# Designs tried in a protein design chat: VHH binders against RNA 2',3'-cyclic phosphodiesterase. Part 27

Target 1, 188 residues: RNA 2',3'-cyclic phosphodiesterase, of Aquifex aeolicus (o66967)
Amino acid sequence: MKVVRAFVGFFTSKSINEVAERIKKEVDLKIMGKWVEPQNVHMTLQFLGDITEAQAIEVIKNLQEISKKNIPFRIKYKGLGVFPDVKRPRVLWIGVSEGANKLTNLAKEVARLNAKKGIIPKNSKNFVPHVTICRIKSYDRKTLNELLRKYRTVEFGEDEVNKIALISSTLTSVGPIYTVVEEFYLGG
Key: E = the ipSAE of ESMFold2; O = the ipSAE of ESMFold2 at other seeds; V2 = 0.75 times the mean of E and O plus 0.25 times the DockQ between their complexes.

## First folded at step 24 (VHH; framework vhh_7pa5_2)

Design l3 (from j2 with M100R; at its last look DockQ between E and O 0.70; V2 from the best seeds 0.00; counts 0 for: pae O 3.8 > 2)
Fold by ESMFold2 at other seeds, look of step 24:
Structure l3 (fold): chain B 188 residues (1-188), chain A 122 residues (1-122)
Amino acid sequence: as target 1 above (188 residues)
Amino acid sequence: QVQLVESGGGMVQPGGSLRLSCAASGFTFSYYDMSWVRRAPGKGPEWVSTIDPSGEYTYYADSVKGRFTISRDNAKNTLYLQMNSLKPEDTALYYCARDRAEYGWGTDFDHWGQGTQVTVSS
């Protein structure tokens, strides 16, 4: 069957979009991997994986419903972290301070409605709001530890979360390209 | 229904080799990080190795670096662990696990196989 690779989320503001490039230059090849290009920097609320076109239509209907029942809110981007942990860093990300609980609740609502349509059931209650800036291939431990300490209290910017979207990815010769399939503005 | 079925375990002498396989079904295998986790007698689970969806990025516990090689074949929905220079300390039940750590949802592993026993003894 024909499928699309997709997630639910939104793209970040231009000021935060360039953080990956700045950090990449700062670490000067001592943290290497797939650094996220500015146009691809985003917040993921739910990763869907491969979904059929029929499933995508169901997700779109759910996002429309969710957008009508949620109002815009402010978030602040703060700090750097890694997944799964500092001993096994695979993903470097920017965290959220203000608005993290509201993002978590929104992500849980998205997951709940999509689970009713059999798309992706959740198996945990702990979502960590984050913006990925690098999928790490190799790293110098001293450099990574210093980077995490240096940026622990640094605020990178803010966004008003006023829309949610279904976003698809397309593989190209230069990597993935993300495309907004449908987006919905949050209403009060 | 997600299913992970390990095979390839057995008994070997120290210094020997084994290749473990894990057949995956019920999900889009190529979208997930996959891991090997082991449980020695009387111990809790110990992470062994992880491989990213493309197979390009591999990660190893210090105790197995240079001896074990993780790989995957996305066309066959199969995860592998080549284990060389085996030691008695490698004796354990080895599990194939689906890894969700990259998606920001709490638990690292959300599905496990039944395991395949590896025993290294004289």
Scores: ipSAE 0.301, ipTM 0.658, lowest interface PAE 3.8, mean pLDDT 86
Fold by ESMFold2, look of step 24:
Structure l3 (fold): chain B 188 residues (1-188), chain A 122 residues (1-122)
Amino acid sequence: as target 1 above (188 residues)
Amino acid sequence: QVQLVESGGGMVQPGGSLRLSCAASGFTFSYYDMSWVRRAPGKGPEWVSTIDPSGEYTYYADSVKGRFTISRDNAKNTLYLQMNSLKPEDTALYYCARDRAEYGWGTDFDHWGQGTQVTVSS
């Protein structure tokens, strides 16, 4: 039985896909790690982990239903943050200002329907909309704190959220390779 | 389905060493960040260390940095914690946990083992 590493989400527009490269140059090796290539910049609504082909079919059915019940909406990308927290930064990401509530509701709907099929347990906490730009390996604390303060109110761009997809990934030594398994346009 | 089984705990003198292991099953181990978390008597959980899916990126709490080394063997579905220069304050129940904090849902860990006891005393 084959399994794949998968998530539900969408790839971002060109408006923000080069932000990782710009920030990487700005910090000049004082934050090191795997910086996300422009073609790999994406929004994750739900990380599924390892799923079977049968589970993927169920996720695809759920995404089709969700796409019919939702219309396209605008989001604005703003600010930088880290996960899990500033004391233990592992992931540097771009946040969302406008449209964050709609993204959160969409992510919760995806999680709810998949949980009903036993794929991923329903989450109890709020989703934080984000676009990962670096998996941090090492960092200078002063540089990171200054970066987060500098970008707190900076708007990086915008997107129209008009589709959701099941995306599979393969982890390689140079980074993940993503494949769109199936996608659905909102407003179906 | 998901199962995490810790082992390797025990009693050791200050300055001693222990190596903890965590056998993982019921999921594709190489897809996930993995963490060690500890709970000292009468205290809440304290994050100790995290390792990424590839094993290349490791993270440590300040209290253990330089003394503990996290590692993983994806071929054996096993997570390790090498603990050197142990101190009495390292006495705790040590848990292996599957880490999902990077995915924006607020929960750091979605599955836990039952823990293995580490006791550091004279």
Scores: ipSAE 0.442, ipTM 0.742, lowest interface PAE 2.8, mean pLDDT 87
ESMFold2 (binder alone), look of step 24: mean pLDDT 85; pTM 0.859

Design l4 (from j2 with S30T; at its last look DockQ between E and O 0.83; V2 from the best seeds 0.77)
Fold by ESMFold2 at other seeds, look of step 24:
Order: C-alpha cells, then structure tokens, then sequence
Structure l4 (fold): chain B 188 residues (1-188), chain A 122 residues (1-122)
C-alpha cells in the first residue's frame, strides 16, 4: 500500500517570509543548518507522518468538517523559540501571540477527529503554535541565547488564518517539495 | 503495526564499547527522526541522541558527546548507537524511539521498544 509523508497546516502569508533570511544573516554562521526559504514558510498543526490514500481521504473529510465549524481569525507572529527545548535546540521557530489559543484549539480539534479514524495524535494538551525557520545543525550557545532574548518581544507580522489543508511532502535531491492535497476555507 | 526492537546490550567493563541496534518495522522509517533514550536505575528517562531522516543531522546529550555516535541504515530500517569509552553512569535500559518532538505537542516520542540493558561495571 502506497503512503505519503503529510501534515495538516497552512502556508503563511508574505508578512514573515523574509524572517529566516534576515536571522540567518544576523547570526553569520554561528547558527548553522537548513534555513527555510520564503515560499516554504508554513504552520504545522499536526504532523501525520506516513499515511495511506485511505487515511488521506479520511483526513480530508475531517478538515472539511472542521472548516465548517470555524471562522477566520487573526494571528500575530511574535518572538523566537526552539524545540525540543533550550538545552537541546533542534529547530528554531517564530511564535504566535494574538490568536495562539485559537490555533491551539484548531490543532486539538484536527488531532481529535483524526484519532477517531486511527490517526493517533501525539498529545493534544500541549500544542505550541509555531513557524519553523531553521533546522539547526550546529550553534554557538551564547549567540542562540542572545538571539532568543533580543527577539522575545519583537512582533514580526500578522496573518489571517482563513484555510486549513492537507499537505504532502515529496523527497527530492534538493529538499522536500510540498503539495497541497486538499484545502478548505474556514467559514462555519 | 509500528514495531521497534532493540538489541546489542550487555555487560562491559569501564572503558569498553558496545553497539546497539534497533530494527524498525510497520512504518516508513525514512519519514521520521529517531532517538535513543535511556533509563538508569532509580531515575527517569534521559534523552541520549537523535538523528534526522537523512542521517545528516545528529544531536547528542552533553553527557555522551564525543563518546557515542548515532547512525541509521535506511535500506535496512535500522537505527544504531555506537557507545565508546563507557562509564558506570551509562548503565541503563536503552530505548529506541520514534521522535516527534519538533511538532510542538509536548510529547517527544510516540512509539518505542522494550529496551536493551547496558551494564557497565568493574
């Protein structure tokens, strides 16, 4: 049975597309890794891993249902963070201030409905809205600490969350290619 | 059904080496970050090392940097941990885990095996 690598989420608008490039230049090789290109900047609500075509159909049905129950809302991008934690930073991300609770509730609803279809969620209680800008390979601890402190109160931009999508990635020699499998506009 | 099976544990003297293996099945191995986690007697779980799907990005706890090397063979769906210069403090049950920590849900691992025991004693 054929599977694809997929997640539920959406691509961001242009308001924060340049942040990865600006931060990369600011840290000047003291944080090295894969920095996300502007056109690839996105919000992941739930990583699905490998799913079958049948599972994808069920996720699409769930997203359609969720889109009918939710209306568009504004989010503001603020601050930088790392996952899993500051002792073992693996990815650098942009956080959300305004609208964070609405994003968390949306992600939990996605995970809950997919769990009913055997697509088991990781843990719905602790979702932190984020936009990844770098997968870190190596870093200078002082530089990272200073960066996180400097940007703690900085707002990078805003978006209106008006759609959700099932997005697949296809491995290529130059990195992943993202394909929107299906998307739904929020509207209730 | 996702299955992770660790092997290669045993008893060694301080300064010795072991190589742990983890056979993965029931999922597309190359889609996932993979980790080693250990649980010493009387202690909670301690993250040891992580490797990304390609094998290009590796991460280590400070306590094992320079002594342990994580690797993966994607053709064989197998994760490895080469442990050198072993110390009594490395004594633990070592688990292979499918790593989900980058996705913001607070739970780092969604599947792991039963573990393989490593004992370092004079």
Amino acid sequence: as target 1 above (188 residues)
Amino acid sequence: QVQLVESGGGMVQPGGSLRLSCAASGFTFTYYDMSWVRRAPGKGPEWVSTIDPSGEYTYYADSVKGRFTISRDNAKNTLYLQMNSLKPEDTALYYCARDMAEYGWGTDFDHWGQGTQVTVSS
Scores: ipSAE 0.753, ipTM 0.874, lowest interface PAE 1.2, mean pLDDT 89
Fold by ESMFold2, look of step 24:
Structure l4 (fold): chain B 188 residues (1-188), chain A 122 residues (1-122)
Amino acid sequence: as target 1 above (188 residues)
Amino acid sequence: QVQLVESGGGMVQPGGSLRLSCAASGFTFTYYDMSWVRRAPGKGPEWVSTIDPSGEYTYYADSVKGRFTISRDNAKNTLYLQMNSLKPEDTALYYCARDMAEYGWGTDFDHWGQGTQVTVSS
């Protein structure tokens, strides 16, 4: 059975799409890896992994239901963080201050409905809103620590969350290519 | 149904080498980060190494850097851990795990196997 690699999320506005390029220049090769191109900067609410066409239809139905029950809301991008943790930094990301709880609740609703359809197991922990800007290959520990401290309280910009989408990715040797499978505007 | 089956463990003298394997089935192996995690006697799980879907990005715990090499064969749906210069401190049950730690949900590993025992005895 054919599957696709997919996630639920949305692409960010141009207000923060160049942050990865600015941070890359600031660290001057002391943090190396795959820095996210401006057009690929996005918020992932739920990574779905591999899903079938039948599962994708179920996700689309769930997103349509969710979009009708939610209104657009403002978010503010603030701070930098890493996953999984500072001892094992694999991805560098931009955080969210204002609207973080609304994003967490939206992600939990997405996860809840998809779990009812057997797509992804129920997750009992809260989602941490984030926008990945670099998959780290190598880094200088001091440079990373200083970067995280410097940006702890810096606000990068804002966005209106007004839609959610099922997005598929095709992995290539250079990186993922994203395709919006279906998107829904929040109901207002 | 996701299955991860580890093999290749055994007993080895300090300074020796072992190669662990993990056969993956029930999911699209090439879509996921994969990790090795170990549990020493009387201790909790300790992350050892992670490899991204392409095999290009690898990550290691400080205690194993330079001695262990993670790799994957995406055509065979198999994860490997080459373990060189083994020390008694490496004695543990080694698990293959599907890694979800970078997606913001606080769950590092969503599936793992039964493990394979590695014993390094002086």
Scores: ipSAE 0.740, ipTM 0.866, lowest interface PAE 1.2, mean pLDDT 90
ESMFold2 (binder alone), look of step 24: mean pLDDT 84; pTM 0.850

Design l5 (from j3 with D56E; at its last fold request DockQ between E and O 0.86; V2 from the best seeds 0.83)
Fold by ESMFold2, fold request of step 26:
Structure l5 (fold): chain B 188 residues (1-188), chain A 122 residues (1-122)
Amino acid sequence: as target 1 above (188 residues)
Amino acid sequence: QVQLVESGGGMVQPGGSLRLSCAASGFTFSYYDMSWVRRAPGKGPEWVSTIDPSGEYTYYADSVKGRFTISRDNAKNTLYLQMNSLKPEDTALYYCARDMAEYGWGTDYDHWGQGTQVTVSS
């Protein structure tokens, strides 16, 4: 049985797609890793892991239902953060200020419907909206702490959330290749 | 059904070495970040190390850097932890865990094994 590595989310607009390159230059090798290229910048609402074709069909049905219940909304990108936490940073990301609650509610509904169909057996409680810009391999602690403080209140841009998609990722030697399996525009 | 089974624990003297293994089944092992987490007697969980799907990105707690090496063999669906220069404070039950901490949901691990005991004592 064939499986794919997949997530639910959307690709971001031009308003923030080059932030990773700008921050990479600013830190000048003091934070090393895989900095996300503009065409790959995206928001993940739910990582699904490995799913079968049958499971993908059920996710697609769930996304179609969710798209009917939601209208497009504005978000503002603000601040930088890390996951899991500042003591063990693995991922550097851009946060969301305006529209964060709507994104969290959207992610919770996606997770609820997929859990109801048994696609994800364990379910997380809260979602923090984020756009990954670097998978960190190594870093200078002082540089990272100063970066997070400097950008805490900086706005990077805006976006309209007008669609949600099932996206598959293929892990290659040169990085992930993303394929939109199916996408739905939010209603209005 | 996701299953993680740790092995390779035992008793060792300070300064000794052990290699832990974790056999994964019921999921596509190569799609996931994997972690080692330990629990000392009377203590809560302590993160030890994480490795990404490719094996290229590895992360270590400060207390184990330079002594422990995480690795994976995706062809064998197996996660490893090479533990060198063991100290009494490394005594703990060591768990293999499927890591979800990068996805913003506040839950670091969605599946755990039953653990393998490591005891460092003279």
Scores: ipSAE 0.813, ipTM 0.903, lowest interface PAE 0.9, mean pLDDT 90
Fold by ESMFold2 at other seeds, look of step 24:
Structure l5 (fold): chain B 188 residues (1-188), chain A 122 residues (1-122)
Amino acid sequence: as target 1 above (188 residues)
Amino acid sequence: QVQLVESGGGMVQPGGSLRLSCAASGFTFSYYDMSWVRRAPGKGPEWVSTIDPSGEYTYYADSVKGRFTISRDNAKNTLYLQMNSLKPEDTALYYCARDMAEYGWGTDYDHWGQGTQVTVSS
């Protein structure tokens, strides 16, 4: 079977694409891992995992429908967080303040339509908007805790959410390579 | 149809070793983070270990660090947990889980196996 590793999302504008490099320098090897390069900085609304060509066609139809029902909106990037949680941090990410509810609603609609087509099970929990900047391999606990506290209220920039896309990823030893399969501008 | 089937559990004396396996099918195993989660008698689920798609990034709960080693063989669609220096408190039902925790939806695992029992007792 022909499958790809895919997600629904969008790449961020230039306002925050350098934050990963700045934070990497600030922590000076006390948080190590794969720091996201500027060209790869993105927001994932829904990770789809492995999907077939037929499933990709259905996702594309769903994104087209969603794009027609939504208009562009502003978001503001604020704060740092980790997933799954601070006791077992695997990814470090930039959060969203203004526009977070609109992003959550958009992600829920994407997930609802894809679940209706059997592409991925519906998730009943709320989505936390985030932009991953590092996959953590190792870290100094004090450094990470101080970083999260320092940046809790820091604003990094803003963006206009004006499109959504189906994006495939190819995992490499240097990091993911992303290909836009299809994208749709909001306002349809 | 995602399936995760654990095996390799059993009874062992304190200080002993076991190797758990998890056979994965119905999905592209190499695309996903995978985790071991255990449920001890009288306790809720406890995260044990996670491994990324490449096998390069591994994570351990403090209670097992240095004693347990997670690994994967993507060619065989199999996840492993090597458990050394086993203690009575490691007694639990051990689950293989497909890990979705990094994607912001609040629920860490979207598929679980049936579990394999590990019992550490004299």
Scores: ipSAE 0.825, ipTM 0.906, lowest interface PAE 0.8, mean pLDDT 91
ESMFold2, look of step 24: ipSAE 0.801; ipTM 0.894
ESMFold2 (binder alone), look of step 24: mean pLDDT 85; pTM 0.856
ESMFold2, look of step 25: ipSAE 0.759; ipTM 0.870
ESMFold2 (binder alone), look of step 25: mean pLDDT 85; pTM 0.856
ESMFold2 at other seeds, look of step 25: ipSAE 0.793; ipTM 0.890
ESMFold2, fold request of step 26: ipSAE 0.806, 0.794; ipTM 0.896, 0.889
ESMFold2 (binder alone), fold request of step 26: mean pLDDT 85, 86, 85; pTM 0.852, 0.865, 0.851
ESMFold2 at other seeds, fold request of step 26: ipSAE 0.824, 0.815, 0.822; ipTM 0.909, 0.902, 0.907

Design l6 (from j2 with D108E; at its last read DockQ between E and O 0.94; V2 from the best seeds 0.85)
Fold by ESMFold2 at other seeds, last read:
Structure l6 (fold): chain B 188 residues (1-188), chain A 122 residues (1-122)
Amino acid sequence: as target 1 above (188 residues)
Amino acid sequence: QVQLVESGGGMVQPGGSLRLSCAASGFTFSYYDMSWVRRAPGKGPEWVSTIDPSGEYTYYADSVKGRFTISRDNAKNTLYLQMNSLKPEDTALYYCARDMAEYGWGTEFDHWGQGTQVTVSS
C-alpha cells in the first residue's frame, strides 16, 4: 500500500524566509547542520508521519472543517529556541509571540480531529509554535547559548495565518521536496 | 500497529561489547527519527542516542559518547546500537523508541518496545 510522509502546516512569508541564511552566516560554522532553504521554511502544526491515501482523505476532510471554524489571524515571529532542550539541541527554531495562543488552539483542533479518526494517537500536551531553521549536526555550546540570549526579544517579522494545508515531503539527494496536497483558506 | 522489538542484550564484563537490534514493523521506519532509551534499576528513563531518518544525523548522551554508535538499516527496518567499552553504570533495560521530540508537542517518544536487558558486571 502507497504511503506518504506528511504534515499539517503552512509555508511562511518572505518576512522570515531568509533568517536561516542570516543566522548561518552569523554563527560562522560554530553551529553546523542543515540550514533550511528559504523556499522550505514552514510551520508544522502536526507531523503525521506515514499516512495512506485513505488517511490523507480523512485529514483533508478534517482540515476543511477546521478552516470553516477559524478566521485569519496575525502572528509575530519572535525569539529563537531549540528542541528537545538546550542540553540536547537537535533543531533550532523561530518562535511566535503575538498569535501563539491561536496557533496552539488551531494545532490542538487539528490533532483532536485526526486522533478522533484514528490517524494519529491522542495527544494531551500543548503545542509550541515554531519554525525550524536548522537541523543541528554539531555546535559550540557557548555560541548556541549566546545566540539564544541575543535573540530572546528580537522580532523577525509578521505573518497572517490565512490557510492550513496537508503537505507531503519527499527526501531527495538535493534536499526535501514539499508538495501541497490540499490547502484551505481560513474563514470558509 | 506500530511494533518495536529489541534484542541483543545479555551479560557482559566491564570493557565488553554488545550490539543491540530493534526490529520495526507496522509503520514506515524510514520516515522517523529513532532513539535508544535506557532505564536503570529504580530509575526513570534516560535518553541514550538518536538517529534521523537518513542516518546522517546522530546524537549521543554525554555518558555514552565515543563508546556507543547508533545506526539504522532502512531496508531491513532495523535500528542498532553498538555498545563498546561497557561500564557497570550502563546496566539497564534498553528500549527502542520512535522519536517525536522535534515537532513541538512536548512528547519525546510516542512508541516504545519491551526492552532488552543489558547487565555489565564482574
Scores: ipSAE 0.823, ipTM 0.907, lowest interface PAE 0.9, mean pLDDT 91
Fold by ESMFold2, fold request of step 26:
Structure l6 (fold): chain B 188 residues (1-188), chain A 122 residues (1-122)
Amino acid sequence: as target 1 above (188 residues)
Amino acid sequence: QVQLVESGGGMVQPGGSLRLSCAASGFTFSYYDMSWVRRAPGKGPEWVSTIDPSGEYTYYADSVKGRFTISRDNAKNTLYLQMNSLKPEDTALYYCARDMAEYGWGTEFDHWGQGTQVTVSS
C-alpha cells in the first residue's frame, strides 16, 4: 500500500514569497538553517502526515465540499513568529492579521471533516495561521529577539485566499518537492 | 495504529551514561519530527530534545545541551537518546513522542510511548 506525505494548504503570492530571501540577507548568517525558496512558500492549514491513496480520495472529497461552502477572502501578512515558542525556536514564520479568523475557521472545517474520516485525530484547539520561511538550525539569540521585535507590527503584503489544495511532499536530499494532487477554488 | 516503545532506561551513578531507544511502528517514521520528553517525580512534562525527519536538524533543552545527543535510524524506525554526564536531576520517566509543534495547532505531541525510567543516584 502506497503512502504519501501530505498536507492541506495553498501557495502564497510572489510578493510575499520573496520575504524569506530578504530576511535571510538581513540577518547575515546569524540565523542559519533551511530558508524557504520563493517557489516553495506556502501556508499549511493541516499537516496530514502519511496517508494512503484511499485516505487521499477522502481528503479530496472533503476539500471539494469545503470549497463550495466558502467564498474567497482577503488576508494581510503581518509579523514574525516562531514555533514552538521563543525559548525553543525551530521554525520562523510570517503571521496573518486581517483574515486570520477566516483562515482559522477554514482550517478547523478541514480538520473536522478529516477527523470524521479517521484521517487525523480529533483536535479542538485553534489554528494559528502562519507561513514558514526558515527551519532554524542555529541562531544568535540577540539577533532573533531583535528580528521578532522589529517585525511584530510590520505588514509584508496581502493575498486573496481563493483556493485550497491537497499537496504531497517528497523529502529529498535537495529539499522537499511539492506536488499539487488536487486543488479547488472557493466558490461559496 | 501508532506505537512508540521506549527502552534502555535503568539505574546509573552520577556522571554515567545511558542510551535510550524508541521503536516506532504503525506509521511512516521518516515523515515525522520526533522528540524526547521527560517527567521527573512531582513535575510536569519537560521537553528534552527534537530531531527532524532527515536527522540534520536537532534541538535541545538548555538543561541537557552538550550532554545529550538525539539521533534516528529511519531504516530501523528507531529514535535514540544518548545521555552522558548524567546528574540526579535527570532522574525521570523518558517518553518518545511524535512532534507536531510546527503546524500551528498548539498540540506539541500527538502520540506518546509508555516511557522508560532513568534513575541517577549515588
Scores: ipSAE 0.820, ipTM 0.903, lowest interface PAE 0.9, mean pLDDT 91
ESMFold2, look of step 24: ipSAE 0.805; ipTM 0.897
ESMFold2 (binder alone), look of step 24: mean pLDDT 85; pTM 0.854
ESMFold2 at other seeds, look of step 24: ipSAE 0.800; ipTM 0.893
ESMFold2, look of step 25: ipSAE 0.776; ipTM 0.882
ESMFold2 (binder alone), look of step 25: mean pLDDT 85; pTM 0.858
ESMFold2 at other seeds, look of step 25: ipSAE 0.790; ipTM 0.892
ESMFold2, fold request of step 26: ipSAE 0.813, 0.806; ipTM 0.903, 0.900
ESMFold2 (binder alone), fold request of step 26: mean pLDDT 85, 85, 85; pTM 0.855, 0.854, 0.857
ESMFold2 at other seeds, fold request of step 26: ipSAE 0.786, 0.806, 0.802; ipTM 0.893, 0.898, 0.898
ESMFold2, last read: ipSAE 0.812, 0.779, 0.805; ipTM 0.901, 0.890, 0.901
ESMFold2 (binder alone), last read: mean pLDDT 85, 85, 85; pTM 0.854, 0.855, 0.852
ESMFold2 at other seeds, last read: ipSAE 0.801, 0.810; ipTM 0.898, 0.902

## First folded at step 25 (VHH; framework vhh_7pa5_2)

Design i1 (from j3 with D108E; at its last look DockQ between E and O 0.89; V2 from the best seeds 0.81)
Fold by ESMFold2 at other seeds, look of step 25:
Structure i1 (fold): chain B 188 residues (1-188), chain A 122 residues (1-122)
Amino acid sequence: as target 1 above (188 residues)
Amino acid sequence: QVQLVESGGGMVQPGGSLRLSCAASGFTFSYYDMSWVRRAPGKGPEWVSTIDPSGDYTYYADSVKGRFTISRDNAKNTLYLQMNSLKPEDTALYYCARDMAEYGWGTEYDHWGQGTQVTVSS
């Protein structure tokens, strides 16, 4: 039985897709790691890990149901953050201000339906909307702290959340490739 | 069913070394960040180290930097922790954990093993 590495989410608009490159240039090697290429910039609502084709079919059914219950909504991208925390920064991400609660509710519904089918049971009540721009390998602490402070109130752009997708990832010699397995437009 | 089984613990004198192993099964090991977490008697869990799916990105708590080395062998579905220059303060149950901290859900670890005891004493 074949297994894929997958998540539920969507790709961001072109205006925000190049923020990673801009920040990379600004920090001038003081934060090093894998900076996300423009075509790979995305919002993850739920990381599914390894799923079988049968599980993928169930996720797709759940996404179809969720898409019928939700209408498109606006979000605004604002601020930078890190996971898991500033003492252990492993990923640098762009946050969401307007529309964050709607994204959180959408992510919770995805997780709830997938858990009812025994696919990736949820283990937490809360979700923080985010767009990863760098997986950090090494960093200067002063530079990172100053970056987070500088961008706390900066808005990077906006997007309309109008679809959700099951997306698979494959690591290749030229980096990760993300493939939309299936996508659904929200209500209308 | 996800299973994580730690081994390699034991008793050692201060300054000694131990190598911990964690056998993973029931999931695609190479898709996940993995962590070592320890729990000293009467205390809550303390993060020790994390390694990414490729093995190229490693992270350490300040208390263990330079003494501990995390590694993984994806072909054998095994996570390792080489522990050198052990101190009495390193005495704890050491857990292998599947790390989910990067996905925004607040839950850092979604699966844990039973732990392996490390005791550093004279």
Scores: ipSAE 0.788, ipTM 0.891, lowest interface PAE 1.0, mean pLDDT 89
Fold by ESMFold2, look of step 25:
Structure i1 (fold): chain B 188 residues (1-188), chain A 122 residues (1-122)
Amino acid sequence: as target 1 above (188 residues)
Amino acid sequence: QVQLVESGGGMVQPGGSLRLSCAASGFTFSYYDMSWVRRAPGKGPEWVSTIDPSGDYTYYADSVKGRFTISRDNAKNTLYLQMNSLKPEDTALYYCARDMAEYGWGTEYDHWGQGTQVTVSS
């Protein structure tokens, strides 16, 4: 049985989509890795890993239900962070200030419905809204620390969260290729 | 059901080498980051190393950098840890784990193996 690599999320607006290119130039090769291209910048609410076609159908039903129960809301993108933590920086991401709680609640509801269908195990309640801009391969520690400090209070832009989607990815040597499988607008 | 089974542990002298393996089944191994985590007696989990789905991005704890090498064979659904220049402080139960840390959910690993014991003793 064929599976696809998938996640639930949405793509970001154009103003935030080019932050990766700006930060890449600012750090001038002192942080190297895969910097996310503008067309690929997105918010992941839940990584699903490998799902079958039957599981994808169930996820789509869950997203439809969730979209009817949620109204569009504003978010503001602010600050930079890393995962898993500053001692082990693997990915660099843009955070969310306004609307972070609404994103967290949306992600938790997606996870709850998909867990009820046995698609994915329950996750921790500590979801941190984020937009990945670089998968780090190597870095200068002083440069990274200065970057995180400099951008702590910087706002990059804002978005209206008005839809959620099931998105599949194909891993290639030059990065993921994304396909929207199905999307739903919030508030009907 | 997701299953991770570690092997290759044992007793070695300081300065020696071991190669750990982790056989993965019940999921599409090539879609996931994978990690080695160790637990020394009386201590909590300590992250050792992580490798991305492609095998091209590898990460190491400072305490093992330059001595340990993580790798994977996606065709065989197997994760490896080559451990060189072993020290007594490397003594621990070593776990293979499926890594979910980049997705923002706090809990970094959603599945663990049973572990394989590594003992470095003179």
Scores: ipSAE 0.786, ipTM 0.890, lowest interface PAE 1.0, mean pLDDT 90
ESMFold2 (binder alone), look of step 25: mean pLDDT 85; pTM 0.857

